# Ledger of designs, part 174: miniprotein binders against q53ft3

Target 1, 195 residues: q53ft3
Amino acid sequence: MFGCLVAGRLVQTAAQQVAEDKFVFDLPDYESINHVVVFMLGTIPFPEGMGGSVYFSYPDSNGMPVWQLLGFVTNGKPSAIFKISGLKSGEGSQHPFGAMNIVRTPSVAQIGISVELLDSMAQQTPVGNAAVSSVDSFTQFTQKMLDNFYNFASSFAVSQAQMTPSPSEMFIPANVVLKWYENFQRRLAQNPLFW
Below, E stands for the ipSAE of ESMFold2; O stands for the ipSAE of OpenDDE; V2 stands for 0.75 times the mean of E and O plus 0.25 times the DockQ between their complexes.

## First folded at step 19 (miniprotein)

Design ta23 (at its last look DockQ between E and O 0.70; V2 from the best seeds 0.73)
Fold by ESMFold2, look of step 19:
Structure ta23 (fold): chain B 195 residues (1-195), chain A 97 residues (1-97)
Amino acid sequence: as target 1 above (195 residues)
Amino acid sequence: SDREELIELAERAAYKLEMALQWLSDGDKEFAKRIIEYAIRLLREIEELATTPEEEEIVEQAIEAAQEALQLLEQGKPDEVEEILQEAIELLEELIQ
């Protein structure tokens, strides 16, 4: 129902369902993460009149979970980018996960999504430095991801004279990657929401 | 005191109206309307606490602005909603001082 994306990592699409209305993603090595994207996969919308409250949880120095409300996702705004780098020493917020005692290691945080009534969500207040405009920040984040991918792929480029025979290995000409990069950047500049 | 409680409610209401503006900008009219409806409930609590004519006039104007914003959203006129909500926020900032 939900996805979770961190730059440089594979997207997570298999949330752990911890209750009928509660879903969790693990974030190992959370201290190195600055931003997280939470989004709906698009196959199952929220029921009418409902949406999702998104929480970040990390263990304190004693291993006790600290939960903070990051913001929301809804059928009308099905994705959001949250900055978490400034939250890892903050105070917790009111949250619906309090009765669950989720065992975790000190280096693993969690993203929790609680399906709730929109009227209840409207009364909740996210922590003040978490939510980022999804359009502007998604464009910036996506541009950095595109640059990173191109640079990574280009670092493996060799000329045909430098190639070592490897009959089980497939190859893609480097200019295909460049053409893809240029085309995607052009489309992104025309319409940041084209995808 | 009643004045301190009034200020706290005004700060919360202003925050919620700012939040509604953000959600309108993000394209979710339905959730923005529910946030404005909650803000109006906070404003009605402020109205019950108001003890001076100045406080009463300010909160009534803020309620009227927020109610007009809801009506404009129902009419599909989002351009005018932003200005109306910003007026309500400015009124609440006056209460907080």
Scores: ipSAE 0.708, ipTM 0.892, lowest interface PAE 0.9, mean pLDDT 81
Fold by OpenDDE base, second read of step 20:
Structure ta23 (fold): chain B 195 residues (1-195), chain A 97 residues (1-97)
Amino acid sequence: as target 1 above (195 residues)
Amino acid sequence: SDREELIELAERAAYKLEMALQWLSDGDKEFAKRIIEYAIRLLREIEELATTPEEEEIVEQAIEAAQEALQLLEQGKPDEVEEILQEAIELLEELIQ
């Protein structure tokens, strides 16, 4: 149902479902993370009248988890960017994950998504400065990620004449990657939240 | 005090209306409506705490603005909502001063 993206890391699409309505992603080495993208995979929408409250958990000085509400995702806004780098000094808020025995490692933070009624979500107040509200910021972030991928993939490009026979390997024409890139950019420009 | 409570609620209501504006901008009309509905509930609580005719008038105008915004959203006219919500926020700011 959900994905989690940290710049420079692999996309996480397999959340740990800790309850019927609660999902958790582990974020190792969280101190190096500035922003996290949470998004719906598009396979399963929220039920009617429901959305997701997105929480961040980090260990406090005692090693106990401190949960803070970052913001929300909904069917209408299926992705959001959150800044987490400045949250270490914050106080914990009421959170839906407190009663759950979630195995935590001290160096691992967590993103929690709680499926909740929109009416309930409307009454909640995210921690300040966590939500990156600008569509522009999201677009810029996504564009950087795309550029990174394209540059990475292109660095391995070889001409047919340069190819060595490797029957066990599959080869993708560079034009396919380029077309994908262009198509993605187009979709992003049309709707930055298309995914 | 009642005045302190009124101010706190007004700040919260203003915050919620700002949040509604953001979510409208993000394209989620449904959640924006839910936020506005909650803001109206807060405004009703403020109305009960109002002690002066001026406060009562300001809150009433804010309620009317928020309700109009909600109606416009329900009518599929989101483009007209921003100005009205901004008016409601300004009214709340006046109330806090």
Scores: ipSAE 0.778, ipTM 0.931, lowest interface PAE 0.5, mean pLDDT 86
ESMFold2 (binder alone), look of step 19: mean pLDDT 87; pTM 0.871
OpenDDE base, look of step 19: ipSAE 0.777; ipTM 0.931

Design ta24 (at its last look DockQ between E and O 0.35; V2 from the best seeds 0.64)
Fold by OpenDDE base, look of step 19:
Structure ta24 (fold): chain B 195 residues (1-195), chain A 97 residues (1-97)
Amino acid sequence: as target 1 above (195 residues)
Amino acid sequence: SDREELIRLAERAAYKLEMALQWLNDGDPEFAKRIIEYAIRLLREIEELATTPEEEEIVEQAIEAAQEALQLLEQGKPDEVEEILQEAIELLEELIQ
């Protein structure tokens, strides 16, 4: 039902279902994580009138889990990006996972998704600054990724005069990469969620 | 005090209306609708705490705006909702001052 993505890591599509309406992803080495993407897989929508409250849990100084509401996903907004790097010093909030004996490894944070009524979700208040303003931050992130890729690829660019013949290797013209980049930028500008 | 509670609720209502705007922009009018409905409930509580005619008028106008927004969403006109919700938020800000 849900997926979780951390930059530089493999996508997680197998959440631990801890209850009928609750799903948990483990995030090892959470201290290195700045952002998390939570998304619906598209296989099973939320029931009518329901959505998902997305929580983050990290161990406090005593090793006890601190849960914080990051935000929400719904059928209409099936994915969201959350910044978690600044949450380590925050206070815990009321959360639906407290009654669950979730075996936790102290070094592992968790993303929890609780399937709840939209009306209930509407009454909840996410922690400040956790929800990355969708369009700008995502655009910025994507732009950074694109720039990183372009810079990386361009670093290998050589002129024809500098090329050493290597018949066994295939070469992609730099202009193809540039065109791809430009097209991607245009698409991103038109719809940051085009992918 | 009642005044402190009024302010607290007004701040919360304003926050919820802002959240509704965000969710409208994110393309989920259904959830936005639910948020607005909750905001209206908060506004009703504020109305009960209002002690001056000015406060009563401000809250009433905010309720009307929120209700209009809700109606527009139900009619499938989300594009017309932003201005109305912004008005309601401004009214609440006035109430808090």
Scores: ipSAE 0.780, ipTM 0.932, lowest interface PAE 0.5, mean pLDDT 86
Fold by ESMFold2, look of step 19:
Structure ta24 (fold): chain B 195 residues (1-195), chain A 97 residues (1-97)
Amino acid sequence: as target 1 above (195 residues)
Amino acid sequence: SDREELIRLAERAAYKLEMALQWLNDGDPEFAKRIIEYAIRLLREIEELATTPEEEEIVEQAIEAAQEALQLLEQGKPDEVEEILQEAIELLEELIQ
């Protein structure tokens, strides 16, 4: 039902189903992992009114699992990227997984997905730095788009002295593009969602 | 104290309204709606703890904004709720101070 992807590794599509509503992926050598993608395979959607709470677990010094809520996936947002590099020394959070984790080598962690009611998920609070914020990702993507557009447009800039007459073409002064770029950046920094 | 609990609830409610806004912009208004509904329940708890006219007015306005946002989502107008949710978040930040 779910997939789990780490950069540079084969995608995992065969979660261990540990309960009717709970699924687990093993993450060997988790200490080298900074981000994990969790996604729905697309063949089986969540039942109406339900979604998935996504947890990260690593073994503590006693080999006991320490589970932390990363965030959520839903039919409306069927994939998510989670940052786990900062969680490897964190403390556990409230979670629906019991002692279902099999004791692993010290370098094996787990991603757990619990299928739950959306109303229940709405009350849960992920650990503060786990989920890659859509706002932060949107801002970074938008900034890259702006830079790419500006650099592309600027590569065609010519001075008035360099222009050849072309009555059928429209031209935009380079200053207009720069002004738009500067105004957009300012507004984006104040409210990443203004557009 | 009641003031300390009011601040904790206001921080949690503001977080949930920001979370709802993120989920709206991720294209999932159904989950965002449920998050706002939970935030309104938190705001009702804050209302019970408010003791000054300023606190009462602020939480009342935050509830009205969150309810308007929820109504717009029920009407299928998710792109109209961003400014309204931001207003509610700013009101809650005033309570936290």
Scores: ipSAE 0.683, ipTM 0.885, lowest interface PAE 1.0, mean pLDDT 80
ESMFold2 (binder alone), look of step 19: mean pLDDT 88; pTM 0.879

Design ta3 (at its last look DockQ between E and O 0.42; V2 from the best seeds 0.66)
Fold by OpenDDE base, look of step 19:
Structure ta3 (fold): chain B 195 residues (1-195), chain A 97 residues (1-97)
Amino acid sequence: as target 1 above (195 residues)
Amino acid sequence: SDREELIRLAERAAYKLEMALQWLGDGDPEFAKRIIEYAIRLLREIEELATTPEEEEIVEQAIEAAQEALQLLEQGKPDEVEEILQEAIELLEELIQ
């Protein structure tokens, strides 16, 4: 139902379902994480009138888990980016995961998603500055990823005159990469969640 | 005190209306509606705490604005909601001063 993405890491699509309505992702080495993307996989929508409250948990100085509400995902906004780097000194909030014996490794933070009524979610207050901006931030994130890929790929670009014959290797014209990039950007602009 | 509670609620209501604006911007009018509905509930609580005609009038205007926002959302006119919600927020800010 949900995916979790940390920059530079593999996407997580297999959340631990700790309850019928609760899902958890483990984030190892969380101290190096600035942003987390939480998104719906598109396989199962929220039931009508429901959405997801997204929580972050990290161990405090005493090793106790501190849960904080980051924000929300809904059918209408199926993805969100959250900044977690500044939350390490934050105060814990009420969270739906407290009663669950979630096996925690002290060095591992967690993203928790609780499927809840929109009306209930509306009454909740996310921690300040956790929710990074709208479609723009996702677009920016994607754009950065695209740029990173493009830069990486382009760094290997050579002219035909510079090519050493390697019949065993396949070559992709740079124009193909560029075309892909442009098409991706176009699709992203049309629907940031097309992928 | 009742005044302190009024201020607390007003701040919360303003925050919620701001959140509604954000979610409208994110393209989720349904959730925005739910947030506005909650804000209206807060406004009703504030109304009960109002002790002066001025406070009562401000709160009533804020409620009307929020209700109009809901109506517009129900009509599929989210683009017209921003100004109205901003008005409601400003009213709440006046109430807090």
Scores: ipSAE 0.769, ipTM 0.928, lowest interface PAE 0.5, mean pLDDT 86
Fold by ESMFold2, look of step 19:
Structure ta3 (fold): chain B 195 residues (1-195), chain A 97 residues (1-97)
Amino acid sequence: as target 1 above (195 residues)
Amino acid sequence: SDREELIRLAERAAYKLEMALQWLGDGDPEFAKRIIEYAIRLLREIEELATTPEEEEIVEQAIEAAQEALQLLEQGKPDEVEEILQEAIELLEELIQ
């Protein structure tokens, strides 16, 4: 019903069903993972009025699971990207996976999906920086700022043949600005929160 | 403590209305509607805690805005909802101050 994808790893499409309405994916070596994609395979939709609450679980220093609500997937939004790199030291959330004590291997985290009523999901509050859509808004604003600066600076570009000597002025080659712009844009695309 | 609880509920209601805006922008008005319905429940709790006429009027206006947003979503008019929800959020921010 669900898939789970981490960059550089094989996509997981066979969740472990741990209850009638609960599904889990294992994430070995979770400390190297920054983002995870959770999505519906498209074979079975949620029943009407239902959706999925998505949780991240990691073993704490005592080896006990710490579960945090990342966000949601629904028939109307069947995929989501979650940042998990900042969650590995966060506080736990209310969660529905406590019915079975799941022993944790020290380097393995889990993504849990609980199929729930939309009315119940509406009352839940995800951890503050997990969902990528808020990151996309920040990224969009930052890209606009970068584009504005580059376009402004480039509007003053002249070739050396067009220049009049001006010893009191400092000049910067236009390619330096372009290189900075391209490097910053690339880093932002790799990690919108790098700054 | 009633004022402290009122502020806590107002912060939560404002958060939920922002969440509804995000889900509308993501193209899922059904879930956004459920979030707004929950926000209205929070606003009614705030209404019960309000102690001044100013607080009562602010929360009443926020409820009316959220109800109008819900009605527009039920009519299939999600594009008209953003400004109305933002007004409700601003009312709640005034209440928190």
Scores: ipSAE 0.709, ipTM 0.891, lowest interface PAE 0.9, mean pLDDT 80
ESMFold2 (binder alone), look of step 19: mean pLDDT 88; pTM 0.877

Design ta4 (at its last read DockQ between E and O 0.74; V2 from the best seeds 0.74)
Fold by ESMFold2, last read:
Order: C-alpha cells, then structure tokens, then sequence
Structure ta4 (fold): chain B 195 residues (1-195), chain A 97 residues (1-97)
C-alpha cells in the first residue's frame, strides 16, 4: 500500500504489516540517511475519513526504540519527504507502536505508518521541521532515482552480437531507455511538477 | 494560571492554523478542514479562559476567521484561505503578547 525511498537506495514497496492498521519499513545503516520519502503506491487508497501518520524510530544509546512523529500522508497528499538527520538524537513523542512486538536489529531504524482517522491525525503535532516541502528537494530525490534506474538498467545492456537466444524473455533496446531518461531529465528541469 | 494556560492554547491553535494553511496549499482541503476544526476547539477553550474584553474580542475574531476559512474550503476555494488563516494566526500572536 506504501512505498519508502531513500536517495541512492532501492525503493521499498513491501512494508512489514505489524497490525491491521500499522506498517513498518526497516532503514538499515540509518546513520547515513538524511531524508526519507514515504508515499502511497496508488493502488489502494485510505478509507474515507482516514489517512496515515508517519513515524521515525531509532534505537537510543541503550538500544531502546525512540519514536517521533514526522508528519502525515493522505489521499489528497499521498507522498511526503521527511528530513531525519536531525532526529537521531531527539526525544520521543507519543506514538501508537508501543505495544507492538516489532523484530529488528539494534542498529536499524524504522519508518512506521499508522492508518488513523483524519480527526485523530489533526490533533497530533509532528516533531520540529521534519517535513520537507521544496521543489529543489523533490527534484534532487527524483534525479537520484532516475540515475539509479538508468545505471541499473544499463548494466544489463549487450550488443546483438553478444546476445544469447532467450525466446521466453522480453527485451527492450538500450537506446529506448536512454531516450526516455534524457527526455525525463529535460522535462523535469523545465517543470519539476510536470508529472 | 489562567493566563499561562490561555497562552499555551493560543500557541497550539496558531501552530494548527499554520499547519492547515500548509495542507490547503498542498492540495488537501479535507485534512486542512479537520485541522481547522481542531483549532476552533482550542479557540473555544481559550474563549472560556478569557477574562478581559480585549481577550474576548480577539478570540471571537479568531474563531470567525477560522470558520470563514472552513467555509472557503467547503466551497472548494483552497487558494482563498491564506489571507484569512494568516489573520487568525496574527490575532493569536496578539493574545500571546
């Protein structure tokens, strides 16, 4: 239902569902992460009158989880960028994950999403200035995702002379990917919100 | 004290109205309305604590502004709420001082 993206890493689309209304993404090596994008995949909306409260959890100096409310995602705003670099030494906040038995290693942070009534979410206060709303930040994350995709796909490119026949597989010409990549970059530079 | 509690509620209400302004600008008027509704509840608590005519008038004006913002969002006019929400926030800043 949700995705979680860190610049320079593969997108996570398979949240661990820890309760009917609670989902978790692990963030290994969280010390190197400055920003996280949380988004809805778009196939399953929140029920009417509901949305998602987004939390960040990290282990404190004793290895105990500290949870902080980052902000929200809703059907009307299905994605958000959160700055977490300044939260790794912060104080915890009230959160709905306290009674959960969530398995993780001590050095792994987590993003938690709690599906709640909009009226309940409206009463919650996110920590500091965790939410980021900037065209420049969006463009930067998008460019890094594009670079990652292009580099990954390009690493599989072979010439026709080097191809091994594989009739059960579909192939795309490498220049199609390159042209799409160049076109997308040009459009993004001209209008970061064209999509 | 009643004045100290009034200030705390006014700070929370102002924060919530700022949050509602951001959510309306981001294109989610439904959540913005829910936030404003909560802010109005905080303002009514402030109204119960107000002890001077000045405090009472400021809170009443802030409630009216927040209610107007709600109506604009109900009418599908999220682009028109910035001025009225900012007015409500400035009224609350006056209460805090």
Amino acid sequence: as target 1 above (195 residues)
Amino acid sequence: SDREELIELAERAAYKLEMALQWAADGDPEFAKRIIEYAIRLLREIEELATTPEEEEIVEQAIEAAQEALQLLEQGKPDEVEEILQEAIELLEELIQ
Scores: ipSAE 0.710, ipTM 0.892, lowest interface PAE 0.8, mean pLDDT 80
Fold by OpenDDE base, look of step 19:
Structure ta4 (fold): chain B 195 residues (1-195), chain A 97 residues (1-97)
Amino acid sequence: as target 1 above (195 residues)
Amino acid sequence: SDREELIELAERAAYKLEMALQWAADGDPEFAKRIIEYAIRLLREIEELATTPEEEEIVEQAIEAAQEALQLLEQGKPDEVEEILQEAIELLEELIQ
């Protein structure tokens, strides 16, 4: 039902279902994570009148989990970006995961998604600054991803003169990648939600 | 005190209306409606705590604005909601002063 994406890491599509209505992703080395993208896979929508409350859990100084509400995902907004950096000093909020014996490794943070009534979600207050709703943040994230890809791809770039013949391999000209990048940037600038 | 409670509720209501504004803009009018509905409930509580005609009038206007926003969302006009919700927020800010 849900996916979780951390920049520079593989997408997670296999959440641990800890309850009928609760899903958890483990985030190892969470201290290096600035942003997390939570998204619906599109296979199963929320039931009518329901959405998802997205929580972040990290160990406090005592090693106890601190859960904080980051924000929400809904059928209408099936993805969201959350900034989790800086939340370490935040106060815990009421969370639906407290009663669950979730085996935690102290070095692993968690993203929890609770399927809840929209009416209930409407009454909840996310921690400040966690929800990156701004088009700008999305653009920045996308730009960073694009830059990362471009840098990665360009690191393998060789001139034709430098190429070793490999008939079994297909090559993509660097200019094609650049053109794609430029086109993508243009589209992103025109409509950050073009995809 | 009743005044302190009123202020707290007003702050919360303002926050919720802002949240609704964001969600309306993000393309989920359904959730925005639910948020507005909750905000209206808060506003009704504030109305009960109002002690002056001015406070009552401000709250009433905020409720009307919120209801109008809700109607606009129901009509599929999320782009028109921002101004109205902002008005309601400003009214609540006035109430808190």
Scores: ipSAE 0.774, ipTM 0.931, lowest interface PAE 0.5, mean pLDDT 85
ESMFold2, look of step 19: ipSAE 0.674; ipTM 0.877
ESMFold2 (binder alone), look of step 19: mean pLDDT 87; pTM 0.871
OpenDDE base, second read of step 20: ipSAE 0.771; ipTM 0.930
ESMFold2, fold request of step 21: ipSAE 0.708, 0.663, 0.710; ipTM 0.892, 0.879, 0.891
ESMFold2 (binder alone), fold request of step 21: mean pLDDT 87, 87, 87; pTM 0.874, 0.871, 0.874
OpenDDE base, fold request of step 21: ipSAE 0.770, 0.765, 0.767; ipTM 0.928, 0.927, 0.928
ESMFold2, last read: ipSAE 0.629, 0.655; ipTM 0.867, 0.876
ESMFold2 (binder alone), last read: mean pLDDT 87, 87, 87; pTM 0.875, 0.876, 0.874
OpenDDE base, last read: ipSAE 0.768, 0.771, 0.768; ipTM 0.928, 0.929, 0.928

Design ta5 (at its last look DockQ between E and O 0.75; V2 from the best seeds 0.72)
Fold by ESMFold2, look of step 19:
Structure ta5 (fold): chain B 195 residues (1-195), chain A 97 residues (1-97)
Amino acid sequence: as target 1 above (195 residues)
Amino acid sequence: SDREELIRLAERAALKLRMALQWAADGDPEFAKRIIEYAIRLLREIEELATTPEEEEIVEQAIEAAQEALQLLEQGKPDEVEEILQEAIELLEELIQ
């Protein structure tokens, strides 16, 4: 019914159903994750008047689960991006998953989805600024990736006087990379979804 | 005290109206309407706790703004909701002071 995506990893589409109305995904090596995407697969909508509350859980220093409400998904907004990098040392909140006896490796966290009435969800308060606008998050990620690529590529720049022959390699003039960076940045500011 | 409880409810109502603004802008007016309905219930509790004419006037104006926002969402006009919800939030921030 649900999918879970982390940048650079294969999408997970096989949630573990732990109750009639509760689903979980494991996030191994969660310390390296900054954002997760939770989405509906599109074949099974929520029942009328219902939606999904999305929680993040990580083990504390004693190996006990700490659960935090990230936000919601609904039939009207079936996907969301959540920032989890700021939550890995936070305190827990009330949650519907109870005391689960799931054995946890210290580096494994969970995403939990609880199917609930919209009226009940309206009364819940997510922690911090975990939910991120998909357009804003995409733009911020893309801008950082753009800066990272340019800085990396430019670190290999050499002058013509410093060139050594390397016939097995292909070369790109440095100003081509700069022009690409400038053009891409301008287009991103005009239309974040142009690519 | 009644003043402390009024402040807690006002803070919660303002948070819910900010949440409703986000959900209306994201194109899910059905969920936004349910959030506003809950916020109005909080505002009616604040109205019962209000002890000064200033508090009563502020919460009455906040309820009217929230009800107008709800009506706009029912009419399929989520883009027109931002200013009226922001007005309600600012009124609640006055109560908190």
Scores: ipSAE 0.655, ipTM 0.870, lowest interface PAE 1.0, mean pLDDT 79
Fold by OpenDDE base, look of step 19:
Structure ta5 (fold): chain B 195 residues (1-195), chain A 97 residues (1-97)
Amino acid sequence: as target 1 above (195 residues)
Amino acid sequence: SDREELIRLAERAALKLRMALQWAADGDPEFAKRIIEYAIRLLREIEELATTPEEEEIVEQAIEAAQEALQLLEQGKPDEVEEILQEAIELLEELIQ
């Protein structure tokens, strides 16, 4: 039902289902994670009138899990980006995962998704800085990804004069990559959700 | 005190209306409606705590704005909700002062 993406890591599509309505992703080395993307896989929608509350759990100074509400996903907004960096000093909130014997490794943070009534979700207050405004965050994320890709690709750029003949290899002109990048940026600016 | 409770509720209602605004903009009018509905409930509680005609009027206007926003969402006009919700938020901010 859900996927979890951390930049630079493999996408997680196999959540641990800890209850009928609760799913957990493990995030090892969570201190290096700035943002997490939570998304619906599109295979199973939320039931009518329901959505998902997204929580983050990290160990406190005593090694006890601290759960914080990051935000929500719904059928209408099936993905969200959350900033989890800096949450270490945050206060714990009421969370639906406290009663569950979730085996925790102290070095592993968790993303928890609780399937809940929209009316209940409406009454909950996410931690202030966790929900990255979808458009800005997505734009920033996409821009960062694009920049990363461009930087990566450009690092391999050679002039034709510098090319070693490799007839078995296909080459993409750098200008094509740049054009793609520019077009992508333009589309992103027009509609951040164009993909 | 009743005043402290009124302020607390007003802050919460404002937060919810801001949240609704965001969700309406994000393309989930359904959830935005639910948030607004909850905000209206909070506003009704505030109305009960109001002690002055001015407070009552502010809250009433906020309720009307929230209800209008809800209607617009029901009509499939999420783009028109921002201004109205912002008005309601500003009214609540006035109430908190």
Scores: ipSAE 0.772, ipTM 0.931, lowest interface PAE 0.5, mean pLDDT 85
ESMFold2 (binder alone), look of step 19: mean pLDDT 88; pTM 0.881
OpenDDE base, second read of step 20: ipSAE 0.772; ipTM 0.930

Design ta6 (at its last look DockQ between E and O 0.67; V2 from the best seeds 0.73)
Fold by ESMFold2, look of step 19:
Structure ta6 (fold): chain B 195 residues (1-195), chain A 97 residues (1-97)
Amino acid sequence: as target 1 above (195 residues)
Amino acid sequence: SDREELIELAERAALKLRMALQWLADGDPEFAKRIIEYAIRLLREIEELATTPEEEEIVEQAIEAAQEALQLLEQGKPDEVEEILQEAIELLEELIQ
């Protein structure tokens, strides 16, 4: 029902369902993670009047989970980016996961999603400023996509002296990719919504 | 004290109204509406604690603004809600001061 994405890692689409209304993703090596994207896969929406409360859990110095409310996802806003780098030393909050038997290791954090009534979610207050604005999240996602494309294309670059004869194949100069990359980054920095 | 409790409720209500504005900007007026409804319940608690005419007038104006925002959302006019909620937040900030 849900997906979880961390930059530089494979997307997770198979949450561990720990209750009928509760889902968990493991985040190994959580200390290297600054942001997490939580999103609905789109196959099963929330029932009418319901949404998802999103929590972050990390082990404290005693190995016990510390849970913090990050924010929400709903049918009207089915994806969100959360900044977690500042939360790894933060205070816990009230949460619905404390009664569940969830397997943990010392270096593994978790993202928990609890399906709840919108009226109940409206009364909850997320910790700090964990949720990232939609403009900032678009900027970060597109910058990572641009970096990925540039690195991929540039890994095939060769000089004319190194080219293998291939008369049926078309070529473009490598600097076209660099010019596109630089132009796109400049436009994105000037207006993240220029699309 | 009663004034400290009033201030804490006013801070929480203002936070909820700011959250509602963010959810409107994110394109989810249904959840924003439920957040505003909860903020109104907090404002009713503030109204019960208010002891001066100034405090009573401020909270009554904040309730009226939040209720108008809900009516505009019911009418499908979310673009008109931002200024009204911002006015309610400023009233609560006066109460906190």
Scores: ipSAE 0.713, ipTM 0.896, lowest interface PAE 0.9, mean pLDDT 80
Fold by OpenDDE base, look of step 19:
Structure ta6 (fold): chain B 195 residues (1-195), chain A 97 residues (1-97)
Amino acid sequence: as target 1 above (195 residues)
Amino acid sequence: SDREELIELAERAALKLRMALQWLADGDPEFAKRIIEYAIRLLREIEELATTPEEEEIVEQAIEAAQEALQLLEQGKPDEVEEILQEAIELLEELIQ
């Protein structure tokens, strides 16, 4: 039903189902993780009027699990990005996983997803700044990618006078790249999901 | 105190309305509706705690705004909701002051 993605790691699609309505992903070496993506696999939607509350658990100074509500996923928003790097000193919230004997390894954090009524979810307050706007995140990522590409490409820019003839090579004018970049930015600004 | 409780509820209601805006932006009007509905419940609680005509008026306006937002969402007009919810948030901020 759910997947979990950490950058630079393999996608996890096999959550441990700890209850009928509760799923857990283990995140080893969680201290190196900045962001986590939680997403629906698309195989099974939430039942009508239901969604998923996404929690993060890390060991506190005493080794006890601290659960924090990161945010939500729904049929309408089947994926979300959460920043977890700043949560190490956060206050624990009420969590649906407390009664579960989840064997914890001190170096392993957990992402918990609880399938809940949307009305109940609406009453919950995620920890501040954990939920990253998908639009903002995508925009930022795209912008960084574009900037990186532009910088990379521009580093190879030479004037025609500086070009060594290479008949076997195709050349793209720098202005074309710039135009593409500008157009892409414009489209991104208009609709971050235009792609 | 009743005032402290009112402020706490107002802050919470404002937070919920901001959340609703975010969820609208994220393309989930259904969940946004649920959040707004809950915010309205909070606003009703605030209304009960209001002690001055000014507070009552502010809360009433916030409720009306939130209800209008909800109605617009039900009508499939999410583009018109942002301004209205922002107004409600501003009203709540006024109430906290």
Scores: ipSAE 0.776, ipTM 0.930, lowest interface PAE 0.5, mean pLDDT 86
ESMFold2 (binder alone), look of step 19: mean pLDDT 89; pTM 0.888
OpenDDE base, second read of step 20: ipSAE 0.776; ipTM 0.931

